# VHH binders against Phosphatase IMPL1, chloroplastic (IMPL1): the designs that were tried, part 36

Target 1, 311 residues: Phosphatase IMPL1, chloroplastic (IMPL1), of Arabidopsis thaliana (Mouse-ear cress) (q94f00)
Amino acid sequence: VLSEVSDQTRYPRIGAKTTGTISPAHLLEVVELAAKTGAEVVMEAVNKPRNITYKGLSDLVTDTDKASEAAILEVVKKNFSDHLILGEEGGIIGDSSSDYLWCIDPLDGTTNFAHGYPSFAVSVGVLYRGNPAAASVVEFVGGPMCWNTRTFSATAGGGALCNGQKIHVSKTDAVERALLITGFGYEHDDAWSTNMELFKEFTDVSRGVRRLGAAAVDMCHVALGIAESYWEYRLKPWDMAAGVLIVEEAGGAVTRMDGGKFSVFDRSVLVSNGVLHPKLLERIAPATENLKSKGIDFSLWFKPEDYHTEL
Key: E = the ipSAE of ESMFold2; O = the ipSAE of OpenDDE; V2 = 0.75 times the mean of E and O plus 0.25 times the DockQ between their complexes.

## First folded at step 23 (VHH; framework vhh_8h63_2)

Design ag3 (from ad3 with P99Q; at its last read DockQ between E and O 0.83; V2 from the best seeds 0.76)
Fold by ESMFold2, look of step 23:
Structure ag3 (fold): chain B 311 residues (1-311), chain A 118 residues (1-118)
Amino acid sequence: as target 1 above (311 residues)
Amino acid sequence: ELQLVESGGGLVQAGGSLTVSCAASGFTVSDQAMGWSRQAPGKERELVAYIWSGGSTYYEDTVKGRFTISRDNAKNTLYLQMNSLKPEDTAMYYCARGQYKRDWPDYWGQGTQVTVSG
């Protein structure tokens, strides 16, 4: 049996090696401002009535999404007029030759927002040549009569912060003592069924599995050290771009659910406190390989066509 | 009444063209992102083409250059123009209103069958 080589990188870093011409501090300042400005729009809506018709609730969600995205776009365009943007609702905007791509989710956790359940966020990540360079997530907490926010942020190589204070993943080293998080979409496909089985299995062997309802929040909870891992299939770039950098900069690990090197344009993600990552993959990777053997496509998606990457 | 109704499917020869339509009611077709997906027998439903509210588009590699997604706001209708059809394009084609949000339900039609013979 060969001993492990202590210098080997178990999981390649996913963050950018540089923030390019824009300094890390400047990029961080703008990404935080963008996320906070979107969150101000969402905060104006958190106390609006929810005991209304379903159409009225759907309109509230849609209007809030669009207004939050518009506010975020204004900040980005005012500070970086030539950057490329991929917004969840509005789509691709800006200069396709830019090295910088902003991946924006103006309201992550839409059902939770609709119910006033305090687990939703604004998520803004900026990539440099395809790799996360800076990120901010503004998480809504407290709930009705007690709404508040906290701001997570990171730059590649600069560590992760919550409200300006350094944060770190947990040190939990046994799955049996871990608090885990996952999520599900509405499509009842094979990936959905596989993840229901993973949910069942991990509920049997861990301290518990949460289904909180917002991918960016879930990843920030891993980065904060209050949960040990989060995984989900079929996420989009705007779901993942910010949270993955925040986890990595908090000392965590980020891979695809098959254990492969993660790209923001991949269709799955596993984040963890790092020490548990191999043990989590023991169950998750075979399940993911089974999906791939059925021909389920995990190749890159929603990547803007002309956006230059180092992938 | 909120509804998506696909039409325009049928049998076409390989190399031919076909346009499928999706009439929307209860919302404005340009107000949110919309897409076309397809499901072949024994396969999972797969995204084919997507159009964001701002008008930008995305296509899966298997159809890029052959298929075009568009919308007509006056008719409140989403279209998929399919050119250079191949037998592997045979599927039920579904339109959906959606951001494909993982935590908010999309609206789907019942689909329209496209069959490409050799």
Scores: ipSAE 0.673, ipTM 0.863, lowest interface PAE 1.6, mean pLDDT 90
Fold by OpenDDE, fold request of step 24:
Structure ag3 (fold): chain B 311 residues (1-311), chain A 118 residues (1-118)
Amino acid sequence: as target 1 above (311 residues)
Amino acid sequence: ELQLVESGGGLVQAGGSLTVSCAASGFTVSDQAMGWSRQAPGKERELVAYIWSGGSTYYEDTVKGRFTISRDNAKNTLYLQMNSLKPEDTAMYYCARGQYKRDWPDYWGQGTQVTVSG
């Protein structure tokens, strides 16, 4: 039986130890503004008619994603013209010589958005040499006729906030009392299959496993303490950069699904309230190792070429 | 209406070069993130190269320095130039439209077979 040791002692911190020449407060200000600005664009689109055709929905999603990202990029570039950007839609912008990398998901939970189903989010994180330094996630909540937003933010070492109030992960110390969250990509690969098995197993032993459809939101729910854990394979840096910092700063734990030290460029992530992390890894880590043994690639991906990291 | 058609596959000797193409219809390639994936015998499909709408590119480590993803806007066509081919590059190569979103599937072509003899 693994001891329930605090994540602070068992797992290495993933947040940036320093923010270089830019103050954490300034980074936070800009990430919040950027996320807010993107969210305003998304808000204008949430009530647009949904075309039932694939093309119609696809266009709505694409247009909203691009418009949101453009708005976010404008804010970032206005404040930090020399920073590197990794956006879901626009890709890599800037010089890789920068120590700062902005990871932007202008619309996390596109299927939810497309259907008007809560929740989805705008996610903006900034890394310093590969480690999250500041983050903001604007979650869209409610639904048709009652859309609203909830804003999460964090700086490394500064704690996590929701709507300006400090938040913390739950203290739930038993899996059978935990509400868990996971996600699935559209690629039905071995990782997908493995995660389906994990989904089944944890559904059996917990109060339930949600599949909510937005990684940033899911992580924020862990940070808020209304869920105990979230894990998923094959997320991209822009999916994870903000959420993982918010969880960690809320007192939670962040690792790879094999239990190793997490980087936003990893192909697996496990976040939790900390106390449950070892218990979750008892099952998740072996499953992940099995994938690795089969030759499934878990190397870093979508890291901008020549971007300097201290991972 | 939406269509991706790969071509250019074939048999090539190790060390050789080959360019595969993906002709798109129903959308503008330059407005979308596009990618090449491949599936080798007995293996799962894997991303090989990716190009964002902004024009930046990503490559898997196994093909870095050897493969180049590009597009011709006038032809609305995506390309994968493959140099220094190895037997392990043998696979069905697919082009896809999409941002590799979790809940939003990409659109795939039928694929083109690339075989590299040792």
Scores: ipSAE 0.835, ipTM 0.919, lowest interface PAE 0.6, mean pLDDT 93
ESMFold2 (binder alone), look of step 23: mean pLDDT 81; pTM 0.812
OpenDDE, look of step 23: ipSAE 0.775; ipTM 0.901
ESMFold2, fold request of step 24: ipSAE 0.534, 0.631, 0.571; ipTM 0.813, 0.851, 0.828
ESMFold2 (binder alone), fold request of step 24: mean pLDDT 81, 81, 81; pTM 0.814, 0.818, 0.812
OpenDDE, fold request of step 24: ipSAE 0.816, 0.831; ipTM 0.913, 0.917
ESMFold2, last read: ipSAE 0.581, 0.628, 0.577; ipTM 0.833, 0.852, 0.815
ESMFold2 (binder alone), last read: mean pLDDT 81, 81, 81; pTM 0.817, 0.815, 0.820
OpenDDE, last read: ipSAE 0.827, 0.834, 0.803; ipTM 0.915, 0.919, 0.908

Design ag4 (from ad3 with G54S; at its last look DockQ between E and O 0.80; V2 from the best seeds 0.00; counts 0 for: pae E 2.7 > 2)
Fold by ESMFold2, look of step 23:
Structure ag4 (fold): chain B 311 residues (1-311), chain A 118 residues (1-118)
Amino acid sequence: as target 1 above (311 residues)
Amino acid sequence: ELQLVESGGGLVQAGGSLTVSCAASGFTVSDQAMGWSRQAPGKERELVAYIWSSGSTYYEDTVKGRFTISRDNAKNTLYLQMNSLKPEDTAMYYCARGPYKRDWPDYWGQGTQVTVSG
């Protein structure tokens, strides 16, 4: 008897096999508290003036980033004094012998925040030996005169939640009916050019491709089932650690853009509702292989030195 | 108002050392993540070294152990000390505020040329 074809298209899970010596419930409680505490800082800033000098706006962004990260770090350190932390602004802090690494983006979607465009988040993921173990993303919605938040969370093996309710990816099974999301960095290099071509091609065959501006938000929208896929090149661990677990625990698929097994330290990600993943890779994987053949490096970066992984 | 000015590049023999510097104005170098990148002829710009506001650092494997990023807060200046230089290190070296920050624009200086002869 031959193996089933559908089993051949399943993708390896990326979440941790265990949360180690810390229970899933306890780790989830702290990761949610950390993300919510950072989001309180961001909420205090959402109504500050934006029609000011560019220097004043840049200072607001910088001050908000640093204050949010400091608030998140306080929660993590009070609960787990020996854990390792990788923060977007503060960098590597803590004990590199720890099995736990907290990947923190205190303000994902910084340009959107600066403009008051309602797509940004606080993103906190914690890895156990290199694999996502728990995650929380606090998304800002509504916009000026109507700011609100919603909280996404997950533990490895525990499913994904939004505001305490279980969520699942969509069941859409044709690209022609899919709403897709991608993002772009500020460097207009070969990866950027390739992704502009992918963007163009997918707009012709799908219900549309969005470029919303916050990676963690984009992945949470896939997990919520309101979009079918998200991909992007050149992401960093704090961009991806929380969102990828939330998608996987909502029943989605997570790979590198070449289709290979994903690590939080890789420089590319494709997430989807799962059923569409092979069809998306039919176009995305060859484009990614072409970039690699030109010497574009998507290998691991920003991994803290001596942090032990079981990837 | 915001300005980054690199200096200290030049010609050096393989195995030699060189320090490049980046004078900043319009912001404080210790308050933000800063980095050095380089671009060799015919290649894309690549990250070399990164220093976060905490003082923690990250180096790409090709320079690890040979290059040191640092800052002098009194002079508001970022440095890259390059030791054991190889011809493959020949490039234009750029300093930046937050290089490769995905969701906020990088700010780059004009660069300083480092040429390593063989």
Scores: ipSAE 0.505, ipTM 0.796, lowest interface PAE 2.7, mean pLDDT 89
Fold by OpenDDE, look of step 23:
Formats: structure tokens, sequence, C-alpha cells
Structure ag4 (fold): chain B 311 residues (1-311), chain A 118 residues (1-118)
């Protein structure tokens, strides 16, 4: 597989230009260990009985989510006690003066997990001054009675790996030949409605649009080259920090939905194989403009206070 | 049974202060991320403030410096102290349990109406 280079001429790189005083290799080692450790917790839970009651299932999800995050945090703190952490459940932990921010989703795709439907993941990314420096996503695949995992990882400028092998985005250059992915939140706001329209449009003009239910997984699928694009609104930093780096390092493109430079603190994301990115943006543009005209807020969110960024 | 019950809403003049409360039952507030969202007529529901299990907080820019989210563990109650209220803060305020997940619904209360007169 020929390595593809992202279209750096059209879209600015989002990956960190440097990892500061910590080597990329060390960051990668710890991020992989952290994700693996969280994934082990999740793996122990995947075969637990699912209670029929909503509360029982909710408890299983919550317990697994918390336990996974705790395990991940332990790894991070053990190696980097002074780093800042932004976890889905635990929130902001550590010293905001740190240049390093760990964005952790201990269980991305909780609905899938709850139902035993394949396509959920543990997602760990670390930012240097706001830019992704290293990432690891452990995806759960298979299903009941045959659960397995594959591990995605990347460092800024170091390429993307799946199970230790280099991966690359697809070379598909036509939307009509593309498999696309999107996601939806539970808030039926204007962004949701807009995305539903996009879903309809892209379903019509592409080979199909999947709604898989795990942002980190979806991005990794783009990085792996089995899908050509993924987009979603209102994701949190812990949902995106790892996946966007993996896509970029696989030769893909990452932007906001309006084509602007992406930050993990943005409220929209579009990732693609790079080749299709302009075409996708062109199709998305009317929807984006409509949202903006309605005064929909696309400002940065969930950025820790006093965290230094070079965005 | 899980339940969230908001209270404390009312009419307040611009520049005034108000505290809304959310009494939780069936779970421990301190063990979960909790948040306040609001919805004005004809507008989307928006997150206002969030408090994680660690006690760390998040605020939307529109309310930063004016609103404070807190919790009383003994009372198992979430609070939102709102100062320097503006007419644009007029909305139904909802309490939510759990992290704001895109694929797993939060638990919501019935809301409490806050009206700020200009």
Amino acid sequence: as target 1 above (311 residues)
Amino acid sequence: ELQLVESGGGLVQAGGSLTVSCAASGFTVSDQAMGWSRQAPGKERELVAYIWSSGSTYYEDTVKGRFTISRDNAKNTLYLQMNSLKPEDTAMYYCARGPYKRDWPDYWGQGTQVTVSG
C-alpha cells in the first residue's frame, strides 16, 4: 500500500509540531498502554449479563465506563503525574499549567456496548498545547461469543498504525463510490436536523452512509481505508482527540464542517481520505451556511480554563 | 427509580440573582457528572453548566462569570446560582444526570422556568 500524504496545501495540519520535552515514542507508549488498560476493563464487562431492566443496563454501562476511565487515569498519572486530564466521566483533573492534556473516552459507543453490538472503543489522546500529539484507540470487533480488538495508534508526524501495521486512507476520488459515516447525538437541535438532511443527501449520492455509533471507531475506519469520510456535530474533545490524529496520520484530512482549521474543542468535525474532502465540503457548505445564519454557536467548547494552547 | 426534580425558577429583574435546584433520587449526585441545560422558546436546548464527578466544572461562554454550578452531597442536590441575569437567560432550565453522551441518553427533570424581565 502506497503511503498517501494529506493535502497539506489545502488544509492545515492539526497534529502537534512538537511533543515538547517528552519524546513522541514515550507518549505513544503511554497512550497505548493507557488505552489497552482501559480496554481490558471493558473486555471483562462485554460478556456480563445484560439485565432486561433499563436501570440494570445503565448501571453496567456506567460502571464499566467509570472503571475503564479509572484504569486509564492510573496509567497516565503513574507516568505523567503533572499532566492535565479531561475525561468523559471524571472531567478535568490535574494541573492546568501543563502543556499536555489527555483526552479520554473510556467507552465510546455505549449504546453498542450495552446491546453487545460491535463497534465501540476506548479512545485516548494526548494534546500538546492543544494539538494532538499521540493517540490510541482500541476498537472492539466481532460480537457476542467472538469478541476481539484491534488497536489504532499514531503520533504526530509518525504515521498511523493498526495492530502495529501502517494504515492509509482510501484513494477513492468519487463520492458515488464512497462509503460514508456519520453520527447523531440525542439533542434534536438545529445541528441534528441539519445532519439528518445531510444524511439523506449523502445517502442518495454515495454508496451509503453508515451510522455506527462510535466516533473514535468511525474515524479509525476512515484511517483504515474501509470508509471514505466521517462527520458529526457536537462531539466532545475526548470523542475526537485520538481519532482525528489517526486519520491525519493515515493521510486523511481533518477540518471543521465549514472547512476551517479543526481544534479538538470545536463543535463540528469532518474527516475524509483527503481526496474527497473538497467535494464533501462543497456539498456541506449550504447546510453550514444555513446553521450560521440561524446563529448556531460553533465556538470552542470544553477547553479547560487556563490550559495553554497554540491553536 | 431515578428522578430529578428542578425547582427555584421564577420571575426576576434584569441584573438580579436566582438559584435553581435539582433534587435527585435513585442515585448519588456526587457519583455522576451533572449538568444544567436551558431551552428558550424557539431555540435549541443548550448546555449551560456541567460538573463532573471530580468536581471540576464547565460553563458555556454566555454564562461564564455569572453562573455557578454546585452540589450538596448531603442533600443529593444540584444547584445553579445565577447572577447578573439578562433577558436572554430566559428559558426553561433542565437538570441532567450523566455525562453529555451522544449515544446514551441523560436523565432529565421536568425543568423550572426562569424569566428575566428587561
Scores: ipSAE 0.605, ipTM 0.849, lowest interface PAE 0.9, mean pLDDT 92
ESMFold2 (binder alone), look of step 23: mean pLDDT 81; pTM 0.812

Design ag5 (from ad3 with Q32L; at its last look DockQ between E and O 0.76; V2 from the best seeds 0.71)
Fold by OpenDDE, look of step 23:
Structure ag5 (fold): chain B 311 residues (1-311), chain A 118 residues (1-118)
Amino acid sequence: as target 1 above (311 residues)
Amino acid sequence: ELQLVESGGGLVQAGGSLTVSCAASGFTVSDLAMGWSRQAPGKERELVAYIWSGGSTYYEDTVKGRFTISRDNAKNTLYLQMNSLKPEDTAMYYCARGPYKRDWPDYWGQGTQVTVSG
């Protein structure tokens, strides 16, 4: 197995250089347990009937999301009572003086979940001073009558694993041979419109662009080497914290859409197998420039107040 | 069945204050993250403030220190208190259940117009 060498000369690494006073192994253990615990909650709900009223379906999603997050939080708090937490539903919990910030998406791909469509996940990442230190994503695969899970995990500098096996990004070096992935948020803003244009462009020049519906899953697919790239605007820290580390540790590249150094608090992300990254950025550049010229905000967002970062 | 209804918009002078409300039906506002977004003519819709189910809040830098998002669970209503209003705050204000949430068909209100005169 040839290890994919990340082009660290071109793009700065985003993973934490250190995990502070807590060992990487311990962080990984807890993040895996947390994600697994959340996934168990989701698994119990995934087989519930979907032929219900709109409100009923909405309630199912809400209840599952909240229950998953609660289960994850319990694990985190039990092990690290003083750590800061940023959950998709529960929000900010804990002391901002902590160097550790847990970014939790208890159910990434809620639409897919609601419809029983495969490609949703539980995503748990932990940052040390703003940089991803450990991550675990439990992907739900299969579908009705054959639901299963696939677990991705990584520590900064420790490589990426899928079901305990080391994984690597693809070596595809041509966009024409690449399978790409993108996503769209709910808000139809200028970034959304721009991304639609990129979607058209990349559909034309690649083997195809998938729109799967779960950011954490999409990134894990890049890390697994079955896709060459994923990009999206306006994701939240809990959407990206785990996936970006897994991609990087699989040998891939992570940047902002403009090629700048990525933070989980950024409003854009581009991940790839590394080899294609410059070519992708080149194609994306006009769109990015156009957005900037229009005054579109690319500042950091959803960073907890007073949380110390070394970005 | 599920509905968000904004109210409280109007004309206000620069430096003035205004509170907009969002009455929810069909779900409990405290169960999910809620937010306010606004859209000015010719501009993209932008997030203004966010409140998680746990009660923590987020504000865009443009409104930080001036706006306060809150909720009344008994009334099942979301609020945005706007102080020190500026002409650039002029926009249609929308409330949403989980604004900017990826791919989930969350509910938006019809919006309430806020106009700040210089």
Scores: ipSAE 0.767, ipTM 0.899, lowest interface PAE 0.6, mean pLDDT 92
Fold by ESMFold2, look of step 23:
Structure ag5 (fold): chain B 311 residues (1-311), chain A 118 residues (1-118)
Amino acid sequence: as target 1 above (311 residues)
Amino acid sequence: ELQLVESGGGLVQAGGSLTVSCAASGFTVSDLAMGWSRQAPGKERELVAYIWSGGSTYYEDTVKGRFTISRDNAKNTLYLQMNSLKPEDTAMYYCARGPYKRDWPDYWGQGTQVTVSG
């Protein structure tokens, strides 16, 4: 399928050039099934009571995470017994000589899930030699008394879909008309403080900055064209692997927050509708370079030691 | 009644070895990912070693080959064996349950001080 030409050459493509020996259709089928199967576990849990002790709520989160991850792993292992897996909770499993690495976040937006706030997801991305090859994110929407899901998917070179329909990033070309998204972790370090200042600055110059609480959801909203950009420091491969491909395949741009070529194992990400990317970097890149000058490392993190990449 | 209690820190000469321990209560040490982080004076806390619930491990490059994270499920204890210690390894070492879970609060112990003299 031929897509409208975009300015993708301004920022290096992050998706794999090929899905290897596994066809794009087959890989997409399995990544969607894996994400949907994990989401069935999460859907069962959304109806459980939250007006309970903190320990009981923490156990619900933990149990849901583990059960969702186990369900996802079962799908992957059944279909590809020798693939390498990096799961948020269970860790590195499988054959380290595999070109395929599955990055699994069984419940992205854990605080939102715990509160019943309708912005969380199951996120499954598969890399081919270090580059995203296929992705699916199942987003929970609606909230109490109204829970529903929608499924985002992509293959490298195959475009991005939501519920089977092709999607594209927005065409907004001015920051003052942009809806932006960011997030913050719970470690209140210099990266956190820097991003608080970026948040403040961007609220002054844009249509608004959201802090929604689920990285995979935020990236899918950029891909869907309902927000223009998302950035965050200190994410892990399982937070980013699926969403970044979905944004790129929807015609968006993906970089590190210093503007450099993105790897799923990097510790910062900026995604956007592409047109706005340079304007966003005007503020974001210098802030990120300042952090790097203080010795803060945003390079490879949580990459399995023996996993071969083309990064 | 969740507790993480680090111990085993102390003064050690450069090139020496030390094991720090983290006794866990209120949960089983293999149920969640766990890790060791360290904070040197004037520096930010940094991940040192990580062990997922499935038993796989990850090490930061600065300690790879010198440090080993492990669990003893019978004692419900997490360990960090530190060999070939350098003065730059001097830090407060923290045990954590589920460290770096982006969207749910980490749980940290009080730390144990390791001081490496040149």
Scores: ipSAE 0.629, ipTM 0.847, lowest interface PAE 1.8, mean pLDDT 90
ESMFold2 (binder alone), look of step 23: mean pLDDT 80; pTM 0.807

Design ag6 (from ad3 with G98S; at its last look DockQ between E and O 0.79; V2 from the best seeds 0.71)
Fold by ESMFold2, look of step 23:
Structure ag6 (fold): chain B 311 residues (1-311), chain A 118 residues (1-118)
Amino acid sequence: as target 1 above (311 residues)
Amino acid sequence: ELQLVESGGGLVQAGGSLTVSCAASGFTVSDQAMGWSRQAPGKERELVAYIWSGGSTYYEDTVKGRFTISRDNAKNTLYLQMNSLKPEDTAMYYCARSPYKRDWPDYWGQGTQVTVSG
């Protein structure tokens, strides 16, 4: 009876069962170093002028993205020469026979960075055979005159940390007391329109819905317990790989927005403190099924062709 | 200043081949990820092919093995070579700089129509 009830009330784990042949401590050390090294590049740019031409601002963003990614790649390659890498800008490199795939977002929250708005991050997740094994997100906080960072990390089965301290999702058990987060892409398609309606509906019944602008930050805020949920359509593996493990290891739940088992290569994600997950799905899952009935494609994407998984 | 101009579309028979081009100005096509998307009548715009700055590529399953994305730095031009065309490939084809980049605006061309008959 206890086993049956537990299975029905739990969402499938999305983290790897093991970190493979690389110890959890070693993999964590490298993923944190990679994220921190990328964040040092971003930190050098946080006080550069923003009230400039659009071309100048676009160049600042582009140059910062590429330099952060290059710094992260150097750390990964130096420590694991054969690992496969999927970087937001540089693409797929490394040995396709590797069990390890590094999903790298060198600057999550690009518009926020461009404006100096203090919600952006460097996000590095490493998958073992398709499932998140270790993760680190370095979040920028404070803003102009007060820039600082904090580092989130996790290993599968090892819990989630912020600046070395264990963290846990909130215990909030009613949507009316929840602080929620979502995001929107720039393509104003049916998924976007559906999420605008979800945004409207949830602002009516919760403590509010934030559109903060950085997926990895949003998920880390759920893991930290300062927000109860985050959802978004059309994210890519580098947007999600780190944050989802951090939420799960903080005691949260992770699914697709239709409620199905999440893969890093899926096109939607819902993370929450767990307690609220079924209530959130009551509204989110039907909306997502309606999109699927219109032929909107939610199948896997951006999975490197030769990368073998246990998904 | 920044400009993407697609060309090379047209009418082609099923089973035929066609190459569409995207001439870029204001940036170098190899400095950032580039992609081709398409929009068929009554359908949403969908990603077709993607090339990262490092040169690796990604293709949606419906075109894999038939379409090839490439770039020519000397001409600052992105290409999509389409072979074994099917009526289902009929669409307006758009090139883009860093398509679907989260939280930063995409830059799209005006599109070029590809129509596959028969």
Scores: ipSAE 0.631, ipTM 0.850, lowest interface PAE 1.9, mean pLDDT 90
Fold by OpenDDE, look of step 23:
Structure ag6 (fold): chain B 311 residues (1-311), chain A 118 residues (1-118)
Amino acid sequence: as target 1 above (311 residues)
Amino acid sequence: ELQLVESGGGLVQAGGSLTVSCAASGFTVSDQAMGWSRQAPGKERELVAYIWSGGSTYYEDTVKGRFTISRDNAKNTLYLQMNSLKPEDTAMYYCARSPYKRDWPDYWGQGTQVTVSG
């Protein structure tokens, strides 16, 4: 609670100030149902035989991803037929005149899923005029022969929950006592290289840096207080929309890597427990400046055309 | 066997137009997200355009209004129509299945060279 107040004074809130004509409770209900429905599809697939061949695994991942997204879309459309949807697989669906945009990752952590490695999730977030309004992430935990799930959810201004219980970010105030998380894409661009350097630096000065492979999960771990920060470049809106709200509502801080106000359409994200955020930004600043000096594009991306935002 | 084969590259004058193609085999192009990326000399590969399975499209700002990504389902082929070409568009152009996936890279073609003379 104290961390939330502190964060509000230092960084702009990213959560929606209002949910418009739809109640926060209703949005939360539907986002939770949607994520749950997708997760059920994924759960049915987690124990399927995995062929050793690349094609076999790829097919399993693709099929599961598509099926999960389809199930999620059905829930969303059934409840809100006029809302705009941005799904990882299906893309933009619906009327761009809608104030509501659903950002859906039906299977975050596909590599982990393919290998049966725990740490993947279904991630569903809904934006109101570009700002996260409600979110749900169903994380898969355990592993082969013991798969389980835990569900994270949040509404803007309503706090963050895990399995229906309120959660909060940690109070760790020293980087040397922090467990940090990061991720990497497969594009070996300047951002990738920069992040590798950051990975090295933070590995040296913290208790460790994890590379778990699922952005939504990583953010939820920060929200849960079992990690102190997560950052990554070049994530898509469907990767971040739910997790960033959950972190913020858990009392954490969310910004771009340069400390600027975050949008789900940004190409960088830093989340933390709030307390460490200034220290992290300070350490990251030289890297950010270097990227900027190289002319790296930090413009918004994957924003649907004609979608109205109040960013 | 999955295969992507790019074609249509060549030399074109600034302001000119060119269409590159990507013939797919082993999967249906319309069933998955497809994209074009390019790699200029001395630069990293960058996403240019993207088409979701649902048919919606995404373009990088550098090519918006000039490039059009499309597909022919009957031919199982992806296209990139490039208009108003600039010297900075010079690159090897690659098509890919599911290029947006950050933790599950999918299949890339061998690329087709596009050179725009100033």
Scores: ipSAE 0.732, ipTM 0.883, lowest interface PAE 0.7, mean pLDDT 92
ESMFold2 (binder alone), look of step 23: mean pLDDT 81; pTM 0.810

